# Designs tried in a protein design chat: VHH binders against q93235. Part 7

Target 1, 248 residues: q93235
Amino acid sequence: IFMKTLDPKVPRFYGKGTIIGVNPGVGYQPWLKERPDSTLIKYNLRDQKSYKAYLEQMKTYLTKYDSNATETRECGAGDSNDDLEKNPDALPCRFDLSVFDKGCSEKSDFGYKSGKPCVIISLNRLIGWRPTDYQENSVPEEVKDRYKAGSIAINCRGATNVDQEHIGKVTYMPSNGIDGRYYPYVFTKGYQQPIAMVKFDTIPRNKLVIVECRAYALNIEHDISSRLGMVYFEVMVEDKPVEEKKEL

## First folded at step 24 (VHH)

Design c106
Fold by OpenDDE, look of step 24:
Structure c106 (fold): chain B 248 residues (1-248), chain A 123 residues (1-123)
Amino acid sequence: as target 1 above (248 residues)
Amino acid sequence: QVQLQESGGGLVQPGGSLRLSCAASGFTFSKYAMSWVRQAPGKGLEVVSDISSSGGRTYYADSVKGRFTISRDNAKNTLYLQMNSLKPEDTAVYYCAKLEREPGSFWYSFDSRGPGTQVTVSS
């Protein structure tokens, strides 16, 4: 019985009812702190001022990945943060933002200017938690084409039938979702939270679309009532003339 | 920079009481949920209790329900854990932890913790 030297940084127990949760929750950006109760992403394509706050939020959020080379390490194929549990001196894997360069980077205004807004998808940080892979024959149908072992697949759909009709084409970056190499989460300095982005390529104009995004791993439970393993937000891309506020 | 400092730990006999305090600085304390986590010798971290930013919601591990009380004074930027009827099984290093809401989610993440305070329950 290899007594796995329990890394003091790994929690043993998350109780039911805790505000942290037992299973990963899903979050998204941009989420405006100024409107904490709002899950609406609304802007006008013709009005740069209307989406400035979202851009700023995205930029601000991504600054956390500005790591000193001394606090993170480069991880290749097959690497993971497993070493963090075993070696207190181990450095966490560095997250590569270049995966978002095709339309979801700062250079592209995260797709907002072009009317193809990108949304960041993340999981809450549960210490010691790792995604469990599906068996090949047990991968949910909705993510089967994009699923890769070692990753957390993301799938976004319209929350209602009407929304599903309107949501249009959705692109995932990377296609296989959140990279599992960055797990487990360890309470250590320099840890970089893995994320994925969802790009709405053909979202309609001047229509509100309610979006449901789910994260997929064997050990991620989906429950609509508790919103486990999923997140809801609304997207409205307007295309309207900018009314010149007559400065009274 | 977020700073958390636990105090109030010590040696106590079974059935005794301790009150832990956590002094917080470097962030708007009243806006964040907080947690007490403990690590017993040879065991992993355990969430003992958590409390919402306003204090309106609290959680307790089953092992401490009825004995421990989490509270906070937002004006003093301080988190508390009243521990009554202590048992040897409560022996651990207790950490104060700052929780952050995952953006757009109702779920929280561990963000930071203090250096911890030792609680030893022994006859």
Scores: ipSAE 0.696, ipTM 0.846, lowest interface PAE 0.6, mean pLDDT 91
Fold by ESMFold2, fold request of step 25:
Structure c106 (fold): chain B 248 residues (1-248), chain A 123 residues (1-123)
Amino acid sequence: as target 1 above (248 residues)
Amino acid sequence: QVQLQESGGGLVQPGGSLRLSCAASGFTFSKYAMSWVRQAPGKGLEVVSDISSSGGRTYYADSVKGRFTISRDNAKNTLYLQMNSLKPEDTAVYYCAKLEREPGSFWYSFDSRGPGTQVTVSS
């Protein structure tokens, strides 16, 4: 989908009953700053120059996770950011990018050079929000095999039946999505916003695929008309000859 | 770089009124939605009120609706909260908060807040 805005710094979507809302909105990267009205990820596999900007956007976005030992803490199982709301000296949990090392890191050009592009999925920063668990019997079918209590599962599908036929194999990193230990968000210096990545392993060449990704927790509503709990973007991985210029 | 400074807090009796101000600098104030957020002793953060960049859209938590009025003066880069009919349960630190477009999204995110101003309503 292609969207235009009058004010590029003003969001197009408003939350339910509030300006910011109580329901997380979903975002993605790479979204090129140079083309703020477009949600299209399009490049030619045979032309590295055609995907260079996406790599630069990914690298720039991820610099916020570079070493921050003095402003963050190591968090293990059972840890969380719960103390941040009441203790200005508490340190937020550190987010470890190594979970993306199997094909969604800089070493592999985030999958772009192999035609398996990675896309970052994130939730907007709501004050004090944290994921609520589904009951075991109520986990949505599309994430049931990957769901973990305390986490936010991610699922991406083709927006239409044709897109779903074409989207191919999708790998989620981490498999169970975004761990809840990075919540809640508060106004803490050094906060590291958690993310997940989705890798499109077998997306076809020279076909436009419209992708819908959703975030799953009991307290995340989904609504297509207001785009609650989901994001849309388009992927076009071309594999066509680079035209050779004639000499003058 | 973003600077938000609240003022106007203090001690007030139940039923009284207080007007909070927030001076903003380091960004183009008129382009951003703003919020008042409070934290009562020993409790989590609560969004009290939001206002759009133009001032044309506002929101109030049910606990303050009809008693509090959010406003802004974009020429003076200042956000306001008029608090009337104050109750002891309104006792909290009140923070001025800047909203922004979430990177890679069409949704708002909280970006930053000021140091806060204490409001105490004595019973």
Scores: ipSAE 0.487, ipTM 0.762, lowest interface PAE 2.0, mean pLDDT 87
Fold by ESMFold2, look of step 24:
Structure c106 (fold): chain B 248 residues (1-248), chain A 123 residues (1-123)
Amino acid sequence: as target 1 above (248 residues)
Amino acid sequence: QVQLQESGGGLVQPGGSLRLSCAASGFTFSKYAMSWVRQAPGKGLEVVSDISSSGGRTYYADSVKGRFTISRDNAKNTLYLQMNSLKPEDTAVYYCAKLEREPGSFWYSFDSRGPGTQVTVSS
């Protein structure tokens, strides 16, 4: 059978339908490996067993940031990973978890025991990608008060009007989001993927809240239908009496 | 431990062909998407082509469409890149790269690459 090459004369959408794409995808933790088809974070404040798996998942995920002086370097205000593409022997910047010490560390059970759960927000690792700054007058209103040039701001909201009424106060750690100094990723030995955390300070009890978080940089596209630049998860913090099981 | 080893590079005239291979070990090859990534002298890394774990979905950069073909043999844990109608602009180190599902995500991430193989296209 004979086939002709088609030339549809339609707009070309490069990057669409690729396996990894050219636009960062957003992810979150804790996402339990045992329930890979569920994005629900649900636990009972009165039952420590109900949130133990989330704590274990968070701790396991964060072990990749254990310090290794031979594979990373300390980076100050003017430092970045910019030279890694041209210098394969350069060490990547070390990511310091201490930015999470005020309520989103292991010492506080990542906020779960106080009903203020923390959620890690990350971008997938594209090769050579780095954030492009908004112009000062073009920063989206959702992040304008927290945006810093060179960073990727994070904003979380309720997915519906009801969810937005319930989501309550949200604290971003760091406030500016993900620092751009950790970009680009170029298969660097010892690379430490940057993250931010979001703490839900006043999320209600016994109510399901659907959360939408978005990452903000000029070169991060947002598209609801393909979930570009955003992630959805659900939070249900219960505060219910635990039933006693009788021995039989 | 992930091990990736490229081979098949070399010097070739414009219009010629080469076939790159990448031997994979230390992971279940058939469960992971793979990529070829190249770096031309003095330039950044460029994704040349991707292939899904089953081989059912592929992607090509515009600069190589119609000339390069990515394939895999999951029984032999090997990734391939057939490179036809080579141009001087294709001169680069070519890396075999493993993708993984980003933890906590529906998206993939680049995980690791091999040491690369040099392809040089010149008269």
Scores: ipSAE 0.603, ipTM 0.821, lowest interface PAE 1.4, mean pLDDT 86
Fold by OpenDDE, fold request of step 25:
Structure c106 (fold): chain B 248 residues (1-248), chain A 123 residues (1-123)
Amino acid sequence: as target 1 above (248 residues)
Amino acid sequence: QVQLQESGGGLVQPGGSLRLSCAASGFTFSKYAMSWVRQAPGKGLEVVSDISSSGGRTYYADSVKGRFTISRDNAKNTLYLQMNSLKPEDTAVYYCAKLEREPGSFWYSFDSRGPGTQVTVSS
């Protein structure tokens, strides 16, 4: 039973009334703290100043992976944070940011300069939560081509039909979505939250596109009204001459 | 640096009461939702109760509903958990946890917790 909240700053429905919820929520970056009520990513390709704040936000967000790297371990294909539950002395798996090197790294200005902005997708950190895999025959069609067991697939689309027409090609890094090896969340200093990035490769210029990104696992519910399992944001890549502020 | 320190745990008989406290520092306490979580022997962490930054909203796990009361004093940077009618099943390490809003979302994440305080309910 979901309880409806009257707080406009809180989701309308929480599982069993908890503030945290029992179903994952989806977050995104860059989200500017100075504009807390805005979910708009808007910048001008011709104006570096216009997207500087977004770059800084992305950098700041990603810095946390470097800052606690010494408190992590390298994890191979057979490793996961499941070990943390069994062994309190185990170090959490290090997240590999190199997966974003193809157009979504700092070196590439996270795609903003080139007009192919990257957005970080994350899930809120729930205690002990792990993605449940779909059965092979039950994978949703929209992520079937990219889905890998053990991962949380991400799919972004236009919120409306018009937006879907405009959103263009979207690339997911990694293609399979958020790596499930980093689950479950545990209270450890070195924990690194797994993330994925979505790159908008052919997003139109001078048009606002409302984007809906959903996370996919068997135990992730989607609900538009409560925004369970999904997040909305807007992207507007402008291509306009930079107006010289006439020094009055 | 965010610091949380739980206190008030101990040994109590079934039907007894305890009041846990959590002293918070290193952040603006009044701006953050808080949670009590517990871990029983051989079990995973579970959310016991949470409270909004203002204290206007509270949540209780079904297992503790009617028996536990979460509260906060923002002026004192302290979170409380009044535990009444304690049961052996309530035996666990209790942790105070700071919640953070997931960026771009209305959902919250666990950010940090204290070292915990042991609560043992035994006859």
Scores: ipSAE 0.721, ipTM 0.857, lowest interface PAE 0.6, mean pLDDT 91
Fold by OpenDDE, fold request of step 25:
Structure c106 (fold): chain B 248 residues (1-248), chain A 123 residues (1-123)
Amino acid sequence: as target 1 above (248 residues)
Amino acid sequence: QVQLQESGGGLVQPGGSLRLSCAASGFTFSKYAMSWVRQAPGKGLEVVSDISSSGGRTYYADSVKGRFTISRDNAKNTLYLQMNSLKPEDTAVYYCAKLEREPGSFWYSFDSRGPGTQVTVSS
């Protein structure tokens, strides 16, 4: 009886009621630790000081991808982190941040200066979890145009009808969402969490927009009450003259 | 660097008891939820129990409810698992795991685990 020794690095069952849960949650950046109760991204595009904290947070977050070549491997189109479960000596795939170079890189101030802010979207790390692909005919309509098998599609919309009217054009990087090649998550050194970015290209000025971002895979459940498979945050891009604080 | 080290495992008879400990270092222990997970021979990894940072919230797998108790001493940076009325089915490698909140979310991620400690329940 060849008891296939399952790799202890890959959980098979979490159960209901766990702190971590059984369904993926969605996170976002920049989230400022100094304002833990706030999900608001608010800044004045005319005031660099107003969005500096967000830039720093983004930079800090992305430092985790500064990996040594010895801890990760380059992965091509046919590669994935599946080998991590089978081969203890396998290296995790290196994440390519260049996919964000079109307006969502540090060089572009992640779009904040131009009034087109970028937001990082991530899923919580569930060991052994992998996205399940939709069948071609079962892809949700809202992501059908961008969905690619092997990826987790992301869709962001206004939380309310009013917000949806104001949110404007949204660009996803990459367009297909989070690259599934980086799954499953395993307890291994050098693992790089895959992410996507959402760019708000035409978000209005001086208006608060409540944003809902959902992640899409067959095995991702959406529930508004528990916020399963989704995340909410608010964006307000101000365009106002910078008030000179008279040094009293 | 985050370090977790499990101890307290061993061989026990059915009905016996063990107390597992997990020594944590390299992070502010009191700020993080923790979990015990186990992997039995031929089975996948399963969450046995978890505990919030403050200890106010706990979870137990159905298979261990009433028998196992998770606790923590934040002053000592130590996580515990009291295992009573042990059964052969509890035989597994037990791991201590650090949980972390996903930014901007209330959901948690597995962040790190220890090398594990073997628990064997046999007559």
Scores: ipSAE 0.662, ipTM 0.830, lowest interface PAE 0.7, mean pLDDT 91

Design c106
Fold by OpenDDE, last read:
Structure c106 (fold): chain B 248 residues (1-248), chain A 123 residues (1-123)
Amino acid sequence: as target 1 above (248 residues)
Amino acid sequence: QVQLQESGGGLVQPGGSLRLSCAASGFTFSKYAMSWVRQAPGKGLEVVSDISSSGGRTYYADSVKGRFTISRDNAKNTLYLQMNSLKPEDTAVYYCAKLEREPGSFWYSFDSRGPGTQVTVSS
C-alpha cells in the first residue's frame, strides 16, 4: 500500500503501490508541463494571451496523430487494433480527429475564445488492456443515454453539489466516448491513442468549477481515493476587461 | 529515438538466479519511471516490477516479492532486475519498458519497450 499526500487534489492511495496500476487511469489536456502541480484551466476569454498556452498545448498534443499517420491504416466500422496482436505486420488504426470538428478543433480555438473550452480525455496506456462492454441492462445510469458497446463512455460532472450547479451543459465528442476499436494498446510503431473531448457549453464566467470526469467500461474501476477511472481538474473562464499594461 | 535493450536472460534451474539489464538511450533516462514486464507462453503481459525515476519508489508483483529486486543506475542509463529463487512459473520473455506520466494524471502509461530477453527456468 502506497499513501500519497493528504492534498485532496492528489490521489491518496495507489493500492499495492504500483506506479502504472492495473486499471485505467484518466488523463486530460490541456495540462501544462510548466505547471505540473496545477490542474487548473484558467483564462480570460477577452485576453488571447491568457489562453495561448492552452491552445499551444492542445495543438502540440494533437500533432502526434499527424506525425505518425503514415504508419497507420484506415479502419472501418468492422476493424480494430485486435489484429495487432495476431499479425505483427498489421498497421494500427488511424485515429480520426474530424470527430472534433464541431467546436473542438483548432479552427475553433478548441472553444476557448468563445468561452466554451474543450478538454481532451484519455486513458493511460496499459499493455494489452481493452475495454469490456457492459451488458445492456448493467450500463450505469449516468451514461446510459450515450453508451455504445465497443466504446468507453465518458461522464463529467461537478465535483461537489455547488460545482454541479455551475458546470452547465456538457457535450461529449464523440457522444459515445472513446472509441474502443483502437484497443488493445500494443507496442507498435504508429499506434495512436484514442481520445474523446468534453466541451463545456455553458460554463459560468468568473467562477471556479471543479470537474470530475469518469470513464465507463465494465472493467474500469472507480475509486476516489486512488483516482482510478477518473480525473479532476478545475475550469475558470474569466470575462474581464484586459488591463493595458502601460508600457512605462 | 528511444531505444531499450534487454540482456541477461537465459536458461537456469529452479532456485537459480539471473540478473537482467536494460540499456536505455535516446531519452533522459533519469527523468522517467521504468518497468519490467513479462509475457509467459500463452499468457498476457504482466507487470513484474516498476521503479520511479529517482529509484525512491519500487513496486513488485506479489508473485515475485521477496525474490526479485529492481534497481537503476541513472549515470549508466541502465535498469536492472535481480531475480533470485527462480521458479518455472517465472519462465517468460522479459521486457524493459519506459513509462511516462499520463497528462493531467498521476497514473503512467507504457511508452516504449525493448525487444525482450528470454528467461527459462527448467530442471
Scores: ipSAE 0.666, ipTM 0.831, lowest interface PAE 0.7, mean pLDDT 91
Fold by OpenDDE, last read:
Structure c106 (fold): chain B 248 residues (1-248), chain A 123 residues (1-123)
Amino acid sequence: as target 1 above (248 residues)
Amino acid sequence: QVQLQESGGGLVQPGGSLRLSCAASGFTFSKYAMSWVRQAPGKGLEVVSDISSSGGRTYYADSVKGRFTISRDNAKNTLYLQMNSLKPEDTAVYYCAKLEREPGSFWYSFDSRGPGTQVTVSS
């Protein structure tokens, strides 16, 4: 006996496009182009072929961060892309992918082989947009422990109560979320979009989990109906014997 | 052994109210989300409402939103459904349930349920 979920609005479709507006959209990777209507990340731990496409997609996506020392600059503490709005000759900050080395790098197969898959979280690019910090006493409870001024906190949970029971431990890289130093977005050569990764450390086997990830800044609104400030995807990590296709 | 037992059903006039209760035993009630599921005559199963283990998150079917309220008392291992402004369309057997996701599917199945309680809304 099967019953429908209470929330029919849980998306099964991933639409392509830039949301034009004052509120940024949230996106995720890997998304497979060969399955444009699917937001499902599904693979078998026992079958490397089953998650190869996801690995390739992750690798391809991250190639945009290949460092060109002539097009970007190193940014330290206190630096930001603010100068890009005032100085056309200013170089954008270089993004550091080493923040993902603890289980979410290519060396680790982005956690897929080990059954701890990593997912990239990003905001769409809005010209001139930058995150607004929460006041210390106004930080939402769900991100309070990880929130840092100057960053966009990310929080992922089960989309339903049942999903929340199964989602398990989640790790965020970096813990504070998306680094705000890379804002505002300016249409300039060499701009690198900041991202964060979420790692599912104890996600169940052979069970589909619907995940909701929200981005947190004072000027980011959350609305389920319009999917503002959030993204949905599904994760299914199978652990099944690989059926040998008997070559007829 | 997981046991769920519904109570509080009955006959009520349109616009009336009922409060359903569910007594749970045989498992750590406070660790699991709970749901109310109903089956109307000649219709399929419908998830009416669910509540998180702590009670902090609740969901309602569109058909009952604004009229029904789900709650729980973990100290008493009891689930509740307050039903207000009842309509004839609410006539059904109501089940207290622990739901699970069917492997590989978006659909829910019963992990456990009670025998159900009849709710009849009629003039």
Scores: ipSAE 0.761, ipTM 0.925, lowest interface PAE 0.5, mean pLDDT 91
Fold by ESMFold2, fold request of step 25:
Structure c106 (fold): chain B 248 residues (1-248), chain A 123 residues (1-123)
Amino acid sequence: as target 1 above (248 residues)
Amino acid sequence: QVQLQESGGGLVQPGGSLRLSCAASGFTFSKYAMSWVRQAPGKGLEVVSDISSSGGRTYYADSVKGRFTISRDNAKNTLYLQMNSLKPEDTAVYYCAKLEREPGSFWYSFDSRGPGTQVTVSS
């Protein structure tokens, strides 16, 4: 028997014996600044103004990825930020938002208009941290079909059995998660924090779904009690008639 | 704009003591956790110590525990690191760093650092 919290706020966590920790914490967007104590994403498909704030939060968050040729560099296959600690003049890799164009971009209202909302997944900025690869036979089953060496895979599931029955199809963008080429972070000017997005393709209408997303690399520990390596948020996509207000 | 300025570094003998200071401006110092981070020659960055916004929680790397003490004076917007029983291995540039809450998260992230102050421990 489980009880749901009316306010699904996750407690504030410190790492083991430190305020920043040595294990990456997971974050998400959109988390509205005007509702800092709520992790709920709730809107009505029939009421565009009910999801406008989420769109604006997403747009504002993503402006940090606007191209800057003088503070970032193009990175192709095999390029990474690995040399930033040794070369003070090196530019960090530019993060390319085009991977999200298939339904998680501004042109599609980040999936909100179609009832397939997108959520950004990110890791906090630890100094010098970089993902460690799983050995071939040790990749967790949840991400095995999408895992790529050098990356941080993402998997989202329903927090309870009921939520898992409801969460439906989840699309991961990129499928292999957060690209490790953007690590490490070392106070680099122009640094572009890497992200992934998850799209909830078949989330039910008028039902609250509690979502747990986890980040996967060999050196990311998972612990439910301390929320290590994971994040929780709630999604409620309504499909209800919009009540017309009578004006005076 | 956030400004952090370290001072108090220098040359000291093994077993000696040194006190680093970091003057902070351009933000409400008392609202933010702070950190000391060091970089030895040819090495990566190492978190030395953290302190919460109120000063009520502190953390020390194992390599400095019992020898170093982090503190802050929120009235003077200053972060301190008292370094005792110094060893040659403590030779590094020491950076004062500001922490912030990661956007969309209950976790902290590093935000910015000062230019650093050199500490050299040698006979």
Scores: ipSAE 0.561, ipTM 0.804, lowest interface PAE 1.7, mean pLDDT 87
Fold by ESMFold2, fold request of step 25:
Structure c106 (fold): chain B 248 residues (1-248), chain A 123 residues (1-123)
Amino acid sequence: as target 1 above (248 residues)
Amino acid sequence: QVQLQESGGGLVQPGGSLRLSCAASGFTFSKYAMSWVRQAPGKGLEVVSDISSSGGRTYYADSVKGRFTISRDNAKNTLYLQMNSLKPEDTAVYYCAKLEREPGSFWYSFDSRGPGTQVTVSS
């Protein structure tokens, strides 16, 4: 899914009749700042230089989660950011990156060196929005086995039948998706935007795979024509001999 | 350094009018969509209105539609909210907010807000 050159400071999608919308939009990382008009993640397993920029983009993005005991608080089960709108002294919940240590951390080059690239999935920052639970009998089949009340489940699929045949095994971290405790966002200083990661464990070599990822909560609408509740990106993991050209 | 400063709030009788202004600096104002967000006493934040970077698209919450008008003057780096037919329910602190592109996305996110200006509608 390639678009004409875009100004990176000007969004291209609007909510229904609004600039920001009332429905979360979905984003992903790594999206290279130097290539703002491309959603392609492409690299060669045999050439570490080919994926270094993606690793640096991931590391830079994740720097905002470095622990700071004075700006955030620990939140366990039952804790949430609900208090932030009415308590000016309340601290936002701290987001712990350790959930990604099983193959989607810097230690593993976020899966890139093993051909199992990790992609961060995030929701845009709406003011005051928080997830609403599905009833037990209404949980979409795509996420039913991983859904937890209070959370936003994530599911990724191939955009076409061919892509779906190729996408292979996808690991979701956390498996339940994004925990709702980090909502709402209300301009809070020190806010740590929650994320999930998806790892493509068995994506094929030398084949372009178009991926569609969706976020699931009762109050997240999906619409393909307006891209509500979903994001598209392409993955191309090459495994080719490295060529070198004469430079003189 | 993004700076947003609201002004024009005050006390007004039901049915009256006020015009809020927001002076913006520290960023290229004309490249960003803007919003007015309010917080009534004891309540959460509510998006009142949005406006695109050019001013060509606007949004209004149902509670203010037909009574409020958002506008901007990109030459003066200023956002406005004209508030007519004010009701006691409009009593709130009104914040000017900057939108931005969500990183890794084609969608908007809220980025920052000003300190706000108090609007009180009372007989």
Scores: ipSAE 0.547, ipTM 0.794, lowest interface PAE 1.6, mean pLDDT 87
Fold by OpenDDE, fold request of step 25:
Structure c106 (fold): chain B 248 residues (1-248), chain A 123 residues (1-123)
Amino acid sequence: as target 1 above (248 residues)
Amino acid sequence: QVQLQESGGGLVQPGGSLRLSCAASGFTFSKYAMSWVRQAPGKGLEVVSDISSSGGRTYYADSVKGRFTISRDNAKNTLYLQMNSLKPEDTAVYYCAKLEREPGSFWYSFDSRGPGTQVTVSS
């Protein structure tokens, strides 16, 4: 049995290359700035205080999508940010957060209260980068059921065999992953970074699960050592009675 | 509000030198990695160089290695690009860019950019 022993906290290889990279990296939220060295999402579902910081971080992060109607436009089917490179007056597409309403919105506490936490997945913003579609017959097996041309598929697994046994059912919002219509990234006012969310529907209680999430497009390379095209984090959902601090 | 303003561009002969400066304001400059990017006519944007917040780490594109030097003065909130041995192919608009660490990642994103400064290398 091949077991991956990887410290998810630090890449093994950063090298002497650009810190921006030419291949996308993957980010996630909630990532607490007060704990920059921690990739652990740990909370007690019975204790609202324990997950408050995560909720606040998620809310704070999503405020960037509060758009002025003058800075963005609604994009329908067939629309994209492609014109941003050609037309300096073009408005970027507005990102629709409603895609997360089924269990991953603020109204649902991003799934934390229910013990089904949601995690935001993003790619670092590379200038001019856009996803390249797989050919229909070349879509990786792990995302084949959800992949749609024009999107970046996301797949999350347990980092080790043990973690994979524990991670349980995972839901992706939207199912196809990150919407490619929002690419390419261009330096323009009002640009909306596209994101997806991963919901852990049946993650075990009182167990630590190391999660690996990968992004899939033809031009996304995966490298464990440099963490290209992927991100690691840990999730622990506790279910324990909240001990009342005896007022001395 | 984040503000970046490039200066120091101009017309130079091949083999000449220029020093670009980028004045930063509206954020704690010393806490952010910075980069120089350029866009040549008819081409896309390319990363020329980047530098960590402390200045301890630098990157150079292969095309400019040995000729360009990125530096920063955190006390002055200024980013620099010393360009030596300039070539016609270096002709481009040069932009100063603020980088931001992608949350939960070790990779950085482009966050903000200045209006750019024109560099023209021609005989």
Scores: ipSAE 0.776, ipTM 0.877, lowest interface PAE 0.5, mean pLDDT 92

